# Ledger of designs, part 247: VH-VL binders against q8ixk2r445to577

Target 1, 133 residues: q8ixk2r445to577
Amino acid sequence: FFGMLQNKGLTDYCFDYNPPDENQIVGHQVILYLCHGMGQNQFFEYTSQKEIRYNTHQPEGCIAVEAGMDTLIMHLCEETAPENQKFILQEDGSLFHEQSKKCVQAARKESSDSFVPLLRDCTNSDHQKWFFK

## First folded at step 10 (VH-VL)

Design S82 (framework fv_retifanlimab)
Fold by ESMFold2-Fast, scan of step 10:
Structure S82 (fold): chain C 133 residues (1-133), chain A 121 residues (1-121), chain B 111 residues (1-111)
Amino acid sequence: as target 1 above (133 residues)
Amino acid sequence: QVQLVQSGAEVKKPGASVKVSCKASGYTFTSYWMNWVRQAPGQGLEWIGVIHPSDSETWLDQKFKDRVTITVDKSTSTAYMELSSLRSEDTAVYYCTREGKYYLSYAMDYWGQGTLVTVSS
Amino acid sequence: EIVLTQSPATLSLSPGERATLSCRASQSVSYYDNSYMNWFQQKPGQPPKLLIHDASNRATGVPSRFSGSGSGTDFTLTISSLEPEDFAVYFCQQSYSTPYTFGGGTKVEIK
């Protein structure tokens, strides 16, 4: 599906990606920002390959988590989705990262961004529940 | 209406621990971040940390992380802040405060009445 | 941590006068077109009260004589015409990054 990927617990925050340059869309952290719909920064596509794609600019970006890390980074999409780019959106709203066996959680991080999605052990917390709007 | 009611004043000796409570009512406790902020007599405000009651996710100022524990009891809609190894400079009014939703941000919109903690020999 | 510097420390004015309070951040607290700077009013024996959020938006019930402005590192709280109840301490606070930090406060007192 496609749209704004919103958090159930952090009720008005959405996945957001602000590339530093239109010609360099990869390599930066995905953040959470209040759901406003301004511009294309909050529009994502969830694919049949279990990717979360950012396709406002070319080349298309795919959210990934490097092995041993907990932050979500924008990578280039590949013809066959690698394990680090696969997120299983479950019926209860959990967003399960297949390679790490962890869930995406809305969290605060000491950085320039107020909130970010991070990998955490899976719980029944509303901060780990996501839906497309 | 939203209310945050804190526990009463405490007098402690250096080296002791104190646990302050903050009972929330008038809103869905598990949907809002709860901050702890302190203010020494005649001084400015100092942020201690924040917890989300839904999953106990906490963020603390590094200078307090070795001495502060923030917890919640969802069944009673109560947040707790425990500060250990008390020093005289910990004498302050301690506040709990909720983050409300405002234009593209969250801001501390409701505050408890404050709890005076006095540390003296 | 982001350091907030408020000036002046004390502002002595009479009722009816304009008050201008400054808050400067050690680094930018803006992201996109929003600035994560809040202003609080505190009277003796009371907890702080939210006045302004997101640099320029008045909180519910706050009189129109209060206004906030600024972006990046430089922020201002203005009280266009002081009323007796406005003599208080004012704190700025950034919510851009944890740890959240407050300015040292500006005391607005009767001249």
Scores: ipSAE 0.007, ipTM 0.623, lowest interface PAE 9.2, mean pLDDT 86

Design S83 (framework fv_retifanlimab)
Fold by ESMFold2-Fast, scan of step 10:
Structure S83 (fold): chain C 133 residues (1-133), chain A 121 residues (1-121), chain B 111 residues (1-111)
Amino acid sequence: as target 1 above (133 residues)
Amino acid sequence: QVQLVQSGAEVKKPGASVKVSCKASGYTFTSYWMNWVRQAPGQGLEWIGVIHPSDSETWLDQKFKDRVTITVDKSTSTAYMELSSLRSEDTAVYYCTREGKYYLSYAMDYWGQGTLVTVSS
Amino acid sequence: EIVLTQSPATLSLSPGERATLSCRASQSVSYYDYSYMNWFQQKPGQPPKLLIHDASNRATGVPSRFSGSGSGTDFTLTISSLEPEDFAVYFCQQSYSTPYTFGGGTKVEIK
């Protein structure tokens, strides 16, 4: 599947990645931003290796969560996806991070009114339900 | 301007299937979620499920998962809800309803007139 | 599933009186300071009509005498001064998580 990855609970918000520098496309946090329908920084691909890829820049970026962290960070894609880059999109819309056994949830960024996807204990909240648009 | 027009009343026997249609007009059909909700006579409202017409993404109440199929025909801007293995408890008015889009939410802003499905032996 | 409990089941009042309807959720339906609670009005033989979305916002064309309030698990619909056309059944509905659920309804009837 590919397209904009939209949150069911936070209905106007999509996964968004806007690297600050074209020479540093990795290492920065994935955010949530108002869905604009134009693709670009909101266009992602879900692969058969359970990766969420960002193909706007080269080399290709893959979303990952580092051990002990709850933030989604852009890393370099590898020929064989490492476990920290694998997300299972379930029938109920949950995006399950297999290594941590947690689910991706729309959440507030620190003390800001900005939103980000974070790992949280899995619940039945629509804030943990995602779909490609 | 926005209108949802549903098919007419149905009388079915237990074990049969029913398919209700909902024709949308006055807006871009593929841009809004379409819900199905039912109401037994004199009772409250019960949500069945929702579909997005752009890609047929569907969310269903687990109670209906094995008996309900929701589909769309984009060329005619029509949504369908098919309920199989009918029981007397399925006697209800079935509504289609669009989710209007608000800042951080959706809400069912326009409703069809309802389709009475009667299941009797 | 989230269970919504409305009270009272029936409210008998006269035109001009204030109506206060309660809806309680089995768990929070708020995300930070935003609440996913909607209110609908239904008259006999008609489909439900959206009155309030997101706890406190009136839908288009809804008179100012209707107001919604609350957060977390406790929500209220208030009709400041009942008009003859306001005697109807009112349902609350949560859109915080699927399956969406409705309260059992409160019937506002003429005394």
Scores: ipSAE 0.049, ipTM 0.724, lowest interface PAE 6.7, mean pLDDT 89

Design S84 (framework fv_retifanlimab)
Fold by ESMFold2-Fast, scan of step 10:
Structure S84 (fold): chain C 133 residues (1-133), chain A 121 residues (1-121), chain B 111 residues (1-111)
Amino acid sequence: as target 1 above (133 residues)
Amino acid sequence: QVQLVQSGAEVKKPGASVKVSCKASGYTFTSYWMNWVRQAPGQGLEWIGVIHPSDSETWLDQKFKDRVTITVDKSTSTAYMELSSLRSEDTAVYYCTREGKYYLSYAMDYWGQGTLVTVSS
Amino acid sequence: EIVLTQSPATLSLSPGERATLSCRASQSVSYYDITYMNWFQQKPGQPPKLLIHDASNRATGVPSRFSGSGSGTDFTLTISSLEPEDFAVYFCQQSYSTPYTFGGGTKVEIK
């Protein structure tokens, strides 16, 4: 699938990646932002390897779980997706991170971002349900 | 259009609990964060916490964590804030306030009229 | 927590004069081009009213005489020519991180 990865509970919010420098696109946190980007920083691809790819800048990035954390960051894609870059988009819309057994949730965090995707225990919350539009 | 209507003034004894209600109308209740803020007489504003009515996800200021419970009733579009173990310094006007959505952020765009809670012997 | 310091505590002016209110944050409240600083007006017996969001954007219905500026840690609310209804208390507030915090307020009073 390609498109805006939108949250069911925060209906106006999409995955967004806005690196501060075009020459340093890796290592920064993925955020949630109002779905007004018309592509660009909000355009993602869900692949057959269970990756969420960011193709707006070169080289291409893949969303990964930050080591030892519950946050999602941008990493370089690998030929074979490592476990920290695999997310299972389930039929109910949950985005399951198999390595941690946790789900991606739209959340408020004590951070620079008002809303961010975080790993949390899986629930039936609409804040854990995602879809491509 | 958008309205937040709060419950009436309360007088409580030290050690009691108080539960303030905030009834929302004129918008989709489950689509907006609801904040609670208080103001002691003649003093400034102090943030207590916020809840999202869709799933009851709650964030609180650590100083209130052990005494405050924020809840919602989706069927009546009502948010509640309960504060326990009341002390005289808890005497304040308590406000509920919605976070409006803006292109790059959120801001508290609509406020309830306030509920005066007085704690006295 | 982020501490917001407003100055002056009280500003005594006459109608028609320019008011300049300052708010300083203990750390940056900007992330990229987004600045998480809001301004509220409060009159006695009333709840606060949103004036400015994101440092410089006027809320709906707010007169053009109100303007906000600043980034990082240093912010200003300006009222270009005071009207009688503008004499009130003004609070800055950051939404950069929880807990959200407010400045102590600046009272704009008639001289």
Scores: ipSAE 0.007, ipTM 0.595, lowest interface PAE 10.8, mean pLDDT 86

Design S85 (framework fv_retifanlimab)
Fold by ESMFold2-Fast, scan of step 10:
Structure S85 (fold): chain C 133 residues (1-133), chain A 121 residues (1-121), chain B 111 residues (1-111)
Amino acid sequence: as target 1 above (133 residues)
Amino acid sequence: QVQLVQSGAEVKKPGASVKVSCKASGYTFTSYWMNWVRQAPGQGLEWIGVIHPSDSETWLDQKFKDRVTITVDKSTSTAYMELSSLRSEDTAVYYCTREGKYYLSYAMDYWGQGTLVTVSS
Amino acid sequence: EIVLTQSPATLSLSPGERATLSCRASQSVSYYDINYMNWFQQKPGQPPKLLIHDASNRATGVPSRFSGSGSGTDFTLTISSLEPEDFAVYFCQQSYSTPYTFGGGTKVEIK
């Protein structure tokens, strides 16, 4: 499926990727921002390999979590998705990162004035429920 | 109709704690963020924090992090803000306010009447 | 945090005159065509009342004489022809990021 990846609990916020240097599309953190419906920074594709792809730029980016980290960052997509780029979108709306055994949660970033998706222990919170719009 | 009704004025001594209540009616309490904002006499508005009543997710301005606790009681549709270690500088009118939902944004659309908290020795 | 600066601090006008109030943000509070700036009116002894959301949209029940404009860092609230009930303090507030912040207010007072 494809579109804006919206949070059920933080109902007006969507996955957003806005790299500060467009010549280097990878290595930056994914954020949450108010859903605007204009595509670009908020358009993602969930693939059969369980990737969350960012198709606004070429080459395509894939959301990943590095070992020991709880933030979601943009990496280059690979022909066969590595484990750190796989998110299982479950029937209840949770995004389960199998490699870490954690779920993606909408959260306010502690040391900044913005919202971000973070890995947290899985709960039944609406802030851990996501859907494509 | 949407209403937010707050508890009455309080007078406290320095070092005490105060707990202000905000009872919501006229809408689905668990569907909207509830903010707390204060205003010292003759001063501007200062945001304290926000809670979502569905799961008690709470975010506070770092300035208040160690002294403020925001909670909700779903059964009574009531939000609470407790401020500890009170100082004279905490003398202010405290407001609860709901975030209304708009097409691509939100704004504080309904406000409680305010609760005056006076801290004096 | 985002700092909002309102000017002037006080605006002395007569009924029927146009009021123009400014709010400047220390950084952009816009994303594409969405402007995360709100305006509130406050009268003595009362809570703030939402007038304008998203820079230019009037809240329900707000008279057409109130209008908002601006984008990025510069925003304006205009009252086309002041009525007696419009003499109050006006605050801008950004909803772009937390902590939410308010401007210092502009007092519109009768001349």
Scores: ipSAE 0.007, ipTM 0.570, lowest interface PAE 12.0, mean pLDDT 86

Design S86 (framework fv_retifanlimab)
Fold by ESMFold2-Fast, scan of step 10:
Structure S86 (fold): chain C 133 residues (1-133), chain A 121 residues (1-121), chain B 111 residues (1-111)
Amino acid sequence: as target 1 above (133 residues)
Amino acid sequence: QVQLVQSGAEVKKPGASVKVSCKASGYTFTSYWMNWVRQAPGQGLEWIGVIHPSDSETWLDQKFKDRVTITVDKSTSTAYMELSSLRSEDTAVYYCTREGKYYLSYAMDYWGQGTLVTVSS
Amino acid sequence: EIVLTQSPATLSLSPGERATLSCRASQSVSYYDIDYMNWFQQKPGQPPKLLIHDASNRATGVPSRFSGSGSGTDFTLTISSLEPEDFAVYFCQQSYSTPYTFGGGTKVEIK
């Protein structure tokens, strides 16, 4: 799958990554922003290794969650995907982070914007349902 | 017509707990965030927290985390806020308020009538 | 937490005059082209009423004499010509991040 990763519950919001420096694409949080279709910041690829890859820049970035954290951050992709970068996109739209056994949910946080994807206990909420547009 | 109807006034002693209800009607209850805000007599507004009725995802002001529980009953479209270990400074009007959806944001668009909670000996 | 400072605390004016209310945030409440600042009106014995959302957009049913402006840390609510029903307390509120916070309020009173 590839394209804009949209949330069903938080209407018209998509995964968005705007790196602060064109030469440094890692280390910052993934946010949610209005789906605008201008592919660079909102284009992601779901790979056969269960990675969510940000490949509009070089080097390529992969979304990860550190142990004990609930925020999604951009890391460098590795030859063999580490466990903290693996997300299972299920047929119902849930995005399951195997290492933590939690699901990605559209939520609020005190970070630089009001909407972000966060890890939460899995529910059947539309805020935990994602699809590629 | 959107309506939020809250339970009646309460008088409590210090150390007690209070549970305020907020019954929603006129919209899909599980599709909107519900906030709780309080206002001490003659004072400003203080945000307590917010819950999403679809999955009970809750965000609270750190000040209230140990004393406040926000819950919902989907079958009756009712939100609840329970505040424990009451002190005299908890005397306030407590409001429930829905977050309306706008193109790029959310804002508290409908408010309950308020519930006066008085904490006195 | 984001602290909102409203000024003046009290504004004494006559009907027909222009009211200008200020709200300053301790940090920016803007992201991309969105300004996460809302304004509410409150009258004695009533809950707050949403007037302006996203700094400059009037809520449904709010008269055109109310306007909001600003971005980043500095925001203004303007009432172009005060009507008798406009004498009330006005609060700004940021929805940029939780915990949501309100300003201390500006009371617009009859001179």
Scores: ipSAE 0.007, ipTM 0.623, lowest interface PAE 9.7, mean pLDDT 87

Design S87 (framework fv_retifanlimab)
Fold by ESMFold2-Fast, scan of step 10:
Structure S87 (fold): chain C 133 residues (1-133), chain A 121 residues (1-121), chain B 111 residues (1-111)
Amino acid sequence: as target 1 above (133 residues)
Amino acid sequence: QVQLVQSGAEVKKPGASVKVSCKASGYTFTSYWMNWVRQAPGQGLEWIGVIHPSDSETWLDQKFKDRVTITVDKSTSTAYMELSSLRSEDTAVYYCTREGKYYLSYAMDYWGQGTLVTVSS
Amino acid sequence: EIVLTQSPATLSLSPGERATLSCRASQSVSYYDISFMNWFQQKPGQPPKLLIHDASNRATGVPSRFSGSGSGTDFTLTISSLEPEDFAVYFCQQSYSTPYTFGGGTKVEIK
């Protein structure tokens, strides 16, 4: 699968990654931004290793969650995907983070970003359902 | 045609609770965030919180956390804001407002007519 | 919380004149090249009406005489030539982070 990773509940919002500098592709938070935004910042690939890859820049980035955190951040991809970079896209659209046993939810955060994907306890909410467009 | 219709004005005594309703029509209720904002007479606007009707996910201003409950009834496309332990400084017009979807953002695009809540002894 | 300061509190102007309204944030409300600042118009007895979102984008149906500009902490709403219906109170509002906050308002009144 590849394309824009869109939320079912926040119907017009997609995963978006726009680091301030091409040389600083890692370490920044993944955000949610209105789909149909400009540029390649909303193009992601879901791999057979259960990674969500950002291939717009080199080196390739992979979405990860650090231990004890609930935010999705960009890390460097590795030859063998580490556990913190593995997400199971389930048939109902839920995106399950294997290491934490939590689901990715579209949410507001009391931070600089207006909307972000966060890890939350898995529910039947449409805010936890994702699909590639 | 989007409409948000709120319940009528209320007069309450200090210490009471008030529950304001906001009935939505003309759009898919479960697809848009619903905000609550108040305005005291002669004063500015104050954000209370927001709820998404699909799953009742709620974000509140911390100053209201212990006194405000925001809920929805999906079957009637109605949002509710309940404020407890009323004080005279809670006298205000209370608005519900939808977050519209724009190319680059969300913004409060449709507003209810407002509900005046007066707290007096 | 992010504090928004609007100035001046009151502008007394005549129809046809240019109005310039300022809004300053206690911290940046921009993320990269996007500024999460909105402007609302309110007339007596009415709810606020959205004019500008994301600092510079007009809401649907808003006349071209309204324009917004700015980034970071310093924002401006400009009405190029006041019409009679433009005499109202204007509020800025940030959607950068919760809690959302509003400025104190600028009243544009007829001279």
Scores: ipSAE 0.007, ipTM 0.637, lowest interface PAE 9.4, mean pLDDT 86

Design S88 (framework fv_retifanlimab)
Fold by ESMFold2-Fast, scan of step 10:
Structure S88 (fold): chain C 133 residues (1-133), chain A 121 residues (1-121), chain B 111 residues (1-111)
Amino acid sequence: as target 1 above (133 residues)
Amino acid sequence: QVQLVQSGAEVKKPGASVKVSCKASGYTFTSYWMNWVRQAPGQGLEWIGVIHPSDSETWLDQKFKDRVTITVDKSTSTAYMELSSLRSEDTAVYYCTREGKYYLSYAMDYWGQGTLVTVSS
Amino acid sequence: EIVLTQSPATLSLSPGERATLSCRASQSVSYYDISWMNWFQQKPGQPPKLLIHDASNRATGVPSRFSGSGSGTDFTLTISSLEPEDFAVYFCQQSYSTPYTFGGGTKVEIK
């Protein structure tokens, strides 16, 4: 699958990655932003290794969650996907992070009007359901 | 302005399939989710599923997944709900309904007139 | 699935009286400050009509006598002064999680 990764519960919001510098792809948090339908910083690929790849810049980035954290950050893709970069897109639309046994949920960034994807205990909430558009 | 016009009443035998249509007008069809909801005579409302017409992304209630197919025809702005292996318990008025967009939520803001499907021998 | 319980099942009141309808969810249908609870009115032979979305926001064209409140698991629909046309069944519905679910309905009978 490839395209804009959109949330069922926050249906106007998509995964978005806008690194500060084109030469520094890694180390920053993935956010949610209004879907614009044009790809670019919202274009992701779901691979056979269960990675969510960001191919807009070089080197290619892969979304990961560091041990003990709940935020999704951009890491460098590896030839064999490490466990912290594997997300199972399930039939019900949930993104299950295998290493932590948690699901990706659309959430508010602190008390602001900004949104981010975070790891949370798995529920049947539409805020944990994702689809490519 | 916004209108959802459904196909006419159907009478089917047990084991048959029925396909209900819902023609939308007065808005951009591909920009809104379309739900299907049914109501058995004298009973409450039961959600069947929803489809987004732009890419045919579909979410269904688990109890209907093996018998329901929801599709759209973008060229005619029409949504379809097909229910197979009909039983007497499927006798109901079937509604299509649009999800209106609000700040961070959706609500079924416009409804079709309903299609009565009667399953009898 | 999220179960919605409406009470009372039937409410018998005179025109001009205040109606208070309750809807309780088996789990929270709120996320931060947003509550995915909607209210519909249904009259015999007609499809449901949206009254309230997101717990407390009136839909376009809905009279100001209708108001919604609540968050988490407890929600209320209030009709401040009943009019004859308010005879109807009222349903709550959650859009927090699929499958979407409806309450069993409260029938408002004007005495």
Scores: ipSAE 0.008, ipTM 0.662, lowest interface PAE 8.9, mean pLDDT 87

Design S89 (framework fv_retifanlimab)
Fold by ESMFold2-Fast, scan of step 10:
Structure S89 (fold): chain C 133 residues (1-133), chain A 121 residues (1-121), chain B 111 residues (1-111)
Amino acid sequence: as target 1 above (133 residues)
Amino acid sequence: QVQLVQSGAEVKKPGASVKVSCKASGYTFTSYWMNWVRQAPGQGLEWIGVIHPSDSETWLDQKFKDRVTITVDKSTSTAYMELSSLRSEDTAVYYCTREGKYYLSYAMDYWGQGTLVTVSS
Amino acid sequence: EIVLTQSPATLSLSPGERATLSCRASQSVSYYDISYMNWFQQKPGQPPKLLIHEASNRATGVPSRFSGSGSGTDFTLTISSLEPEDFAVYFCQQSYSTPYTFGGGTKVEIK
């Protein structure tokens, strides 16, 4: 799958990555922003290794969750995907983070940015359902 | 035609609780955030919180966190705001309001008629 | 929390005059190329009515005499030529972050 990763519950919001410095694409939080289909910041690829890849820049970035954290951050992709970079996109649209056994949920941020994807206990909420468009 | 119809005025004593209802019609209830906002007589607007009816995800202003519960009943397309441990300072008109979707943002586009809650001894 | 300061508190004007209302935020409410600032009109005994969203876009049915401008921390609502029905209280509101906050309001009174 390749395209804009949109939330079913927060229907106008998509995964977005816009690092402050184009020379350092790693280490910043993935956000949710209104789906616009413009620019490169909202285009992601779901790979056979269960990665969510940001292919706009070289080297390619892969979304990861650091141990003990609930935020999604951009890391460098590895030749063999590590456990913290693996997300299972299920038939019901949930994104299951296997290492933590939690699901990616669209949530409101307390500061600066309006919305972010966070790891939460898995529920049947539309805010935990995602699809590529 | 979008409509938000709220329950009638209430008079309560300090320490009591009040539960205000907001019945939505004319749109898909589970697709829009529902906000609660209050206004003391002659004063400005104060945001209480917001809920998404699809999963009851709720965000509250910290000052109300221990006294406010926001809930929804999807079968009747109704949102509720319950405020406990009432004080005279809670006397206000309470509004429910939907967040409409625009190309680049969300904004409170439809409002209920308001429910006056009076807290007096 | 983001504090919104509206000025002046009261404007006394006559029909046909231009009204300029200010709203200043304690920190930027803009991200990328959008500003999360909304304007509402409220008449006595009525709920607020959305006038402007995203700082400068008029809501459906709002007359062209209403316009919004600004970005970052400084925002303005302008009514180019006041009509009798425009005498009301106007509130700015930010949706950049929770808790959502409103300005104290500017009352536009007939002179």
Scores: ipSAE 0.007, ipTM 0.628, lowest interface PAE 9.9, mean pLDDT 87

Design S9 (framework fv_retifanlimab)
Fold by ESMFold2-Fast, scan of step 10:
Structure S9 (fold): chain C 133 residues (1-133), chain A 121 residues (1-121), chain B 111 residues (1-111)
Amino acid sequence: as target 1 above (133 residues)
Amino acid sequence: QVQLVQSGAEVKKPGASVKVSCKASGYTFTSYWMNWVRQAPGQGLEWIGVIHPSDSETWLDQKFKDRVTITVDKSTSTAYMELSSLRSEDTAVYYCTREGKRYLSYAMDYWGQGTLVTVSS
Amino acid sequence: EIVLTQSPATLSLSPGERATLSCRASQSVSYYDISYMNWFQQKPGQPPKLLIHDASNRATGVPSRFSGSGSGTDFTLTISSLEPEDFAVYFCQQSYSTPYTFGGGTKVEIK
């Protein structure tokens, strides 16, 4: 799958990665913005290794969650995907982070000024349902 | 068609709590965000928070997080805002307002009539 | 939080005149071509009414004399020729980031 990763509950909001420095792809939080289809910052690839890749730079970026954290951040992709970079996209649209046993939810972190994808306990909420457009 | 009907005016003493209701009709309640906004007499608008009725996901302005609880009852299509530890400066008209999609973003497109909450000794 | 400053605080005009209202944000409320700025009209004893969304799009049923423009930090609401029913308070509001914030309002009153 590839394209814009859109939320079912927060309608028309998509995964978005727009780091302030184009030469430093890693270390920043993934955010949610209105799906505009205007370029690489909203284009992601879901791979057979269960990675969510951001393919605008070489080496490619892969979304990860650090132990004990709930935010999705950009890391460098590795030849063998580490467990913190693996997300299971279920048929019902849930995006399950197996290492933490949590689901990705369209939400807002207290310290953030915008909507962001965060790890939360898995529920049947539409805010935890995602699909590629 | 779309209507938001709020509960009636309340007079409370400092330290009390107040719970305002907002009954929605004319649309699918679980498909739209519901915001709460207040306005002190003769003053501007202040955002309190928002809830999505499908899963009760809530976001509050930091100023209110220790005193405000926003809830919904899906069976009656009603949203509630409870404000505790009332102070005289909480005297205001409290509005519920639906957030609907209006092209590329969301906007507060329908508003309740407002509920006047007066806090005085 | 994002602070919105509206000017002037009061605008005294006669029917038929053009009204120009300003709203300035403490930081950009635009992302690409989308500006998360809305305008509301409020009359005494009534809730606010949505006039403009996404900086320049009129809400359903809003007369063509109302127009919005701007991007980034600087936004304008224009009423090309004031009608009697247009004398009201106008608020700008950003939906770029929570907490959502409103400007202090501009009162358009009869001269």
Scores: ipSAE 0.007, ipTM 0.621, lowest interface PAE 9.8, mean pLDDT 86

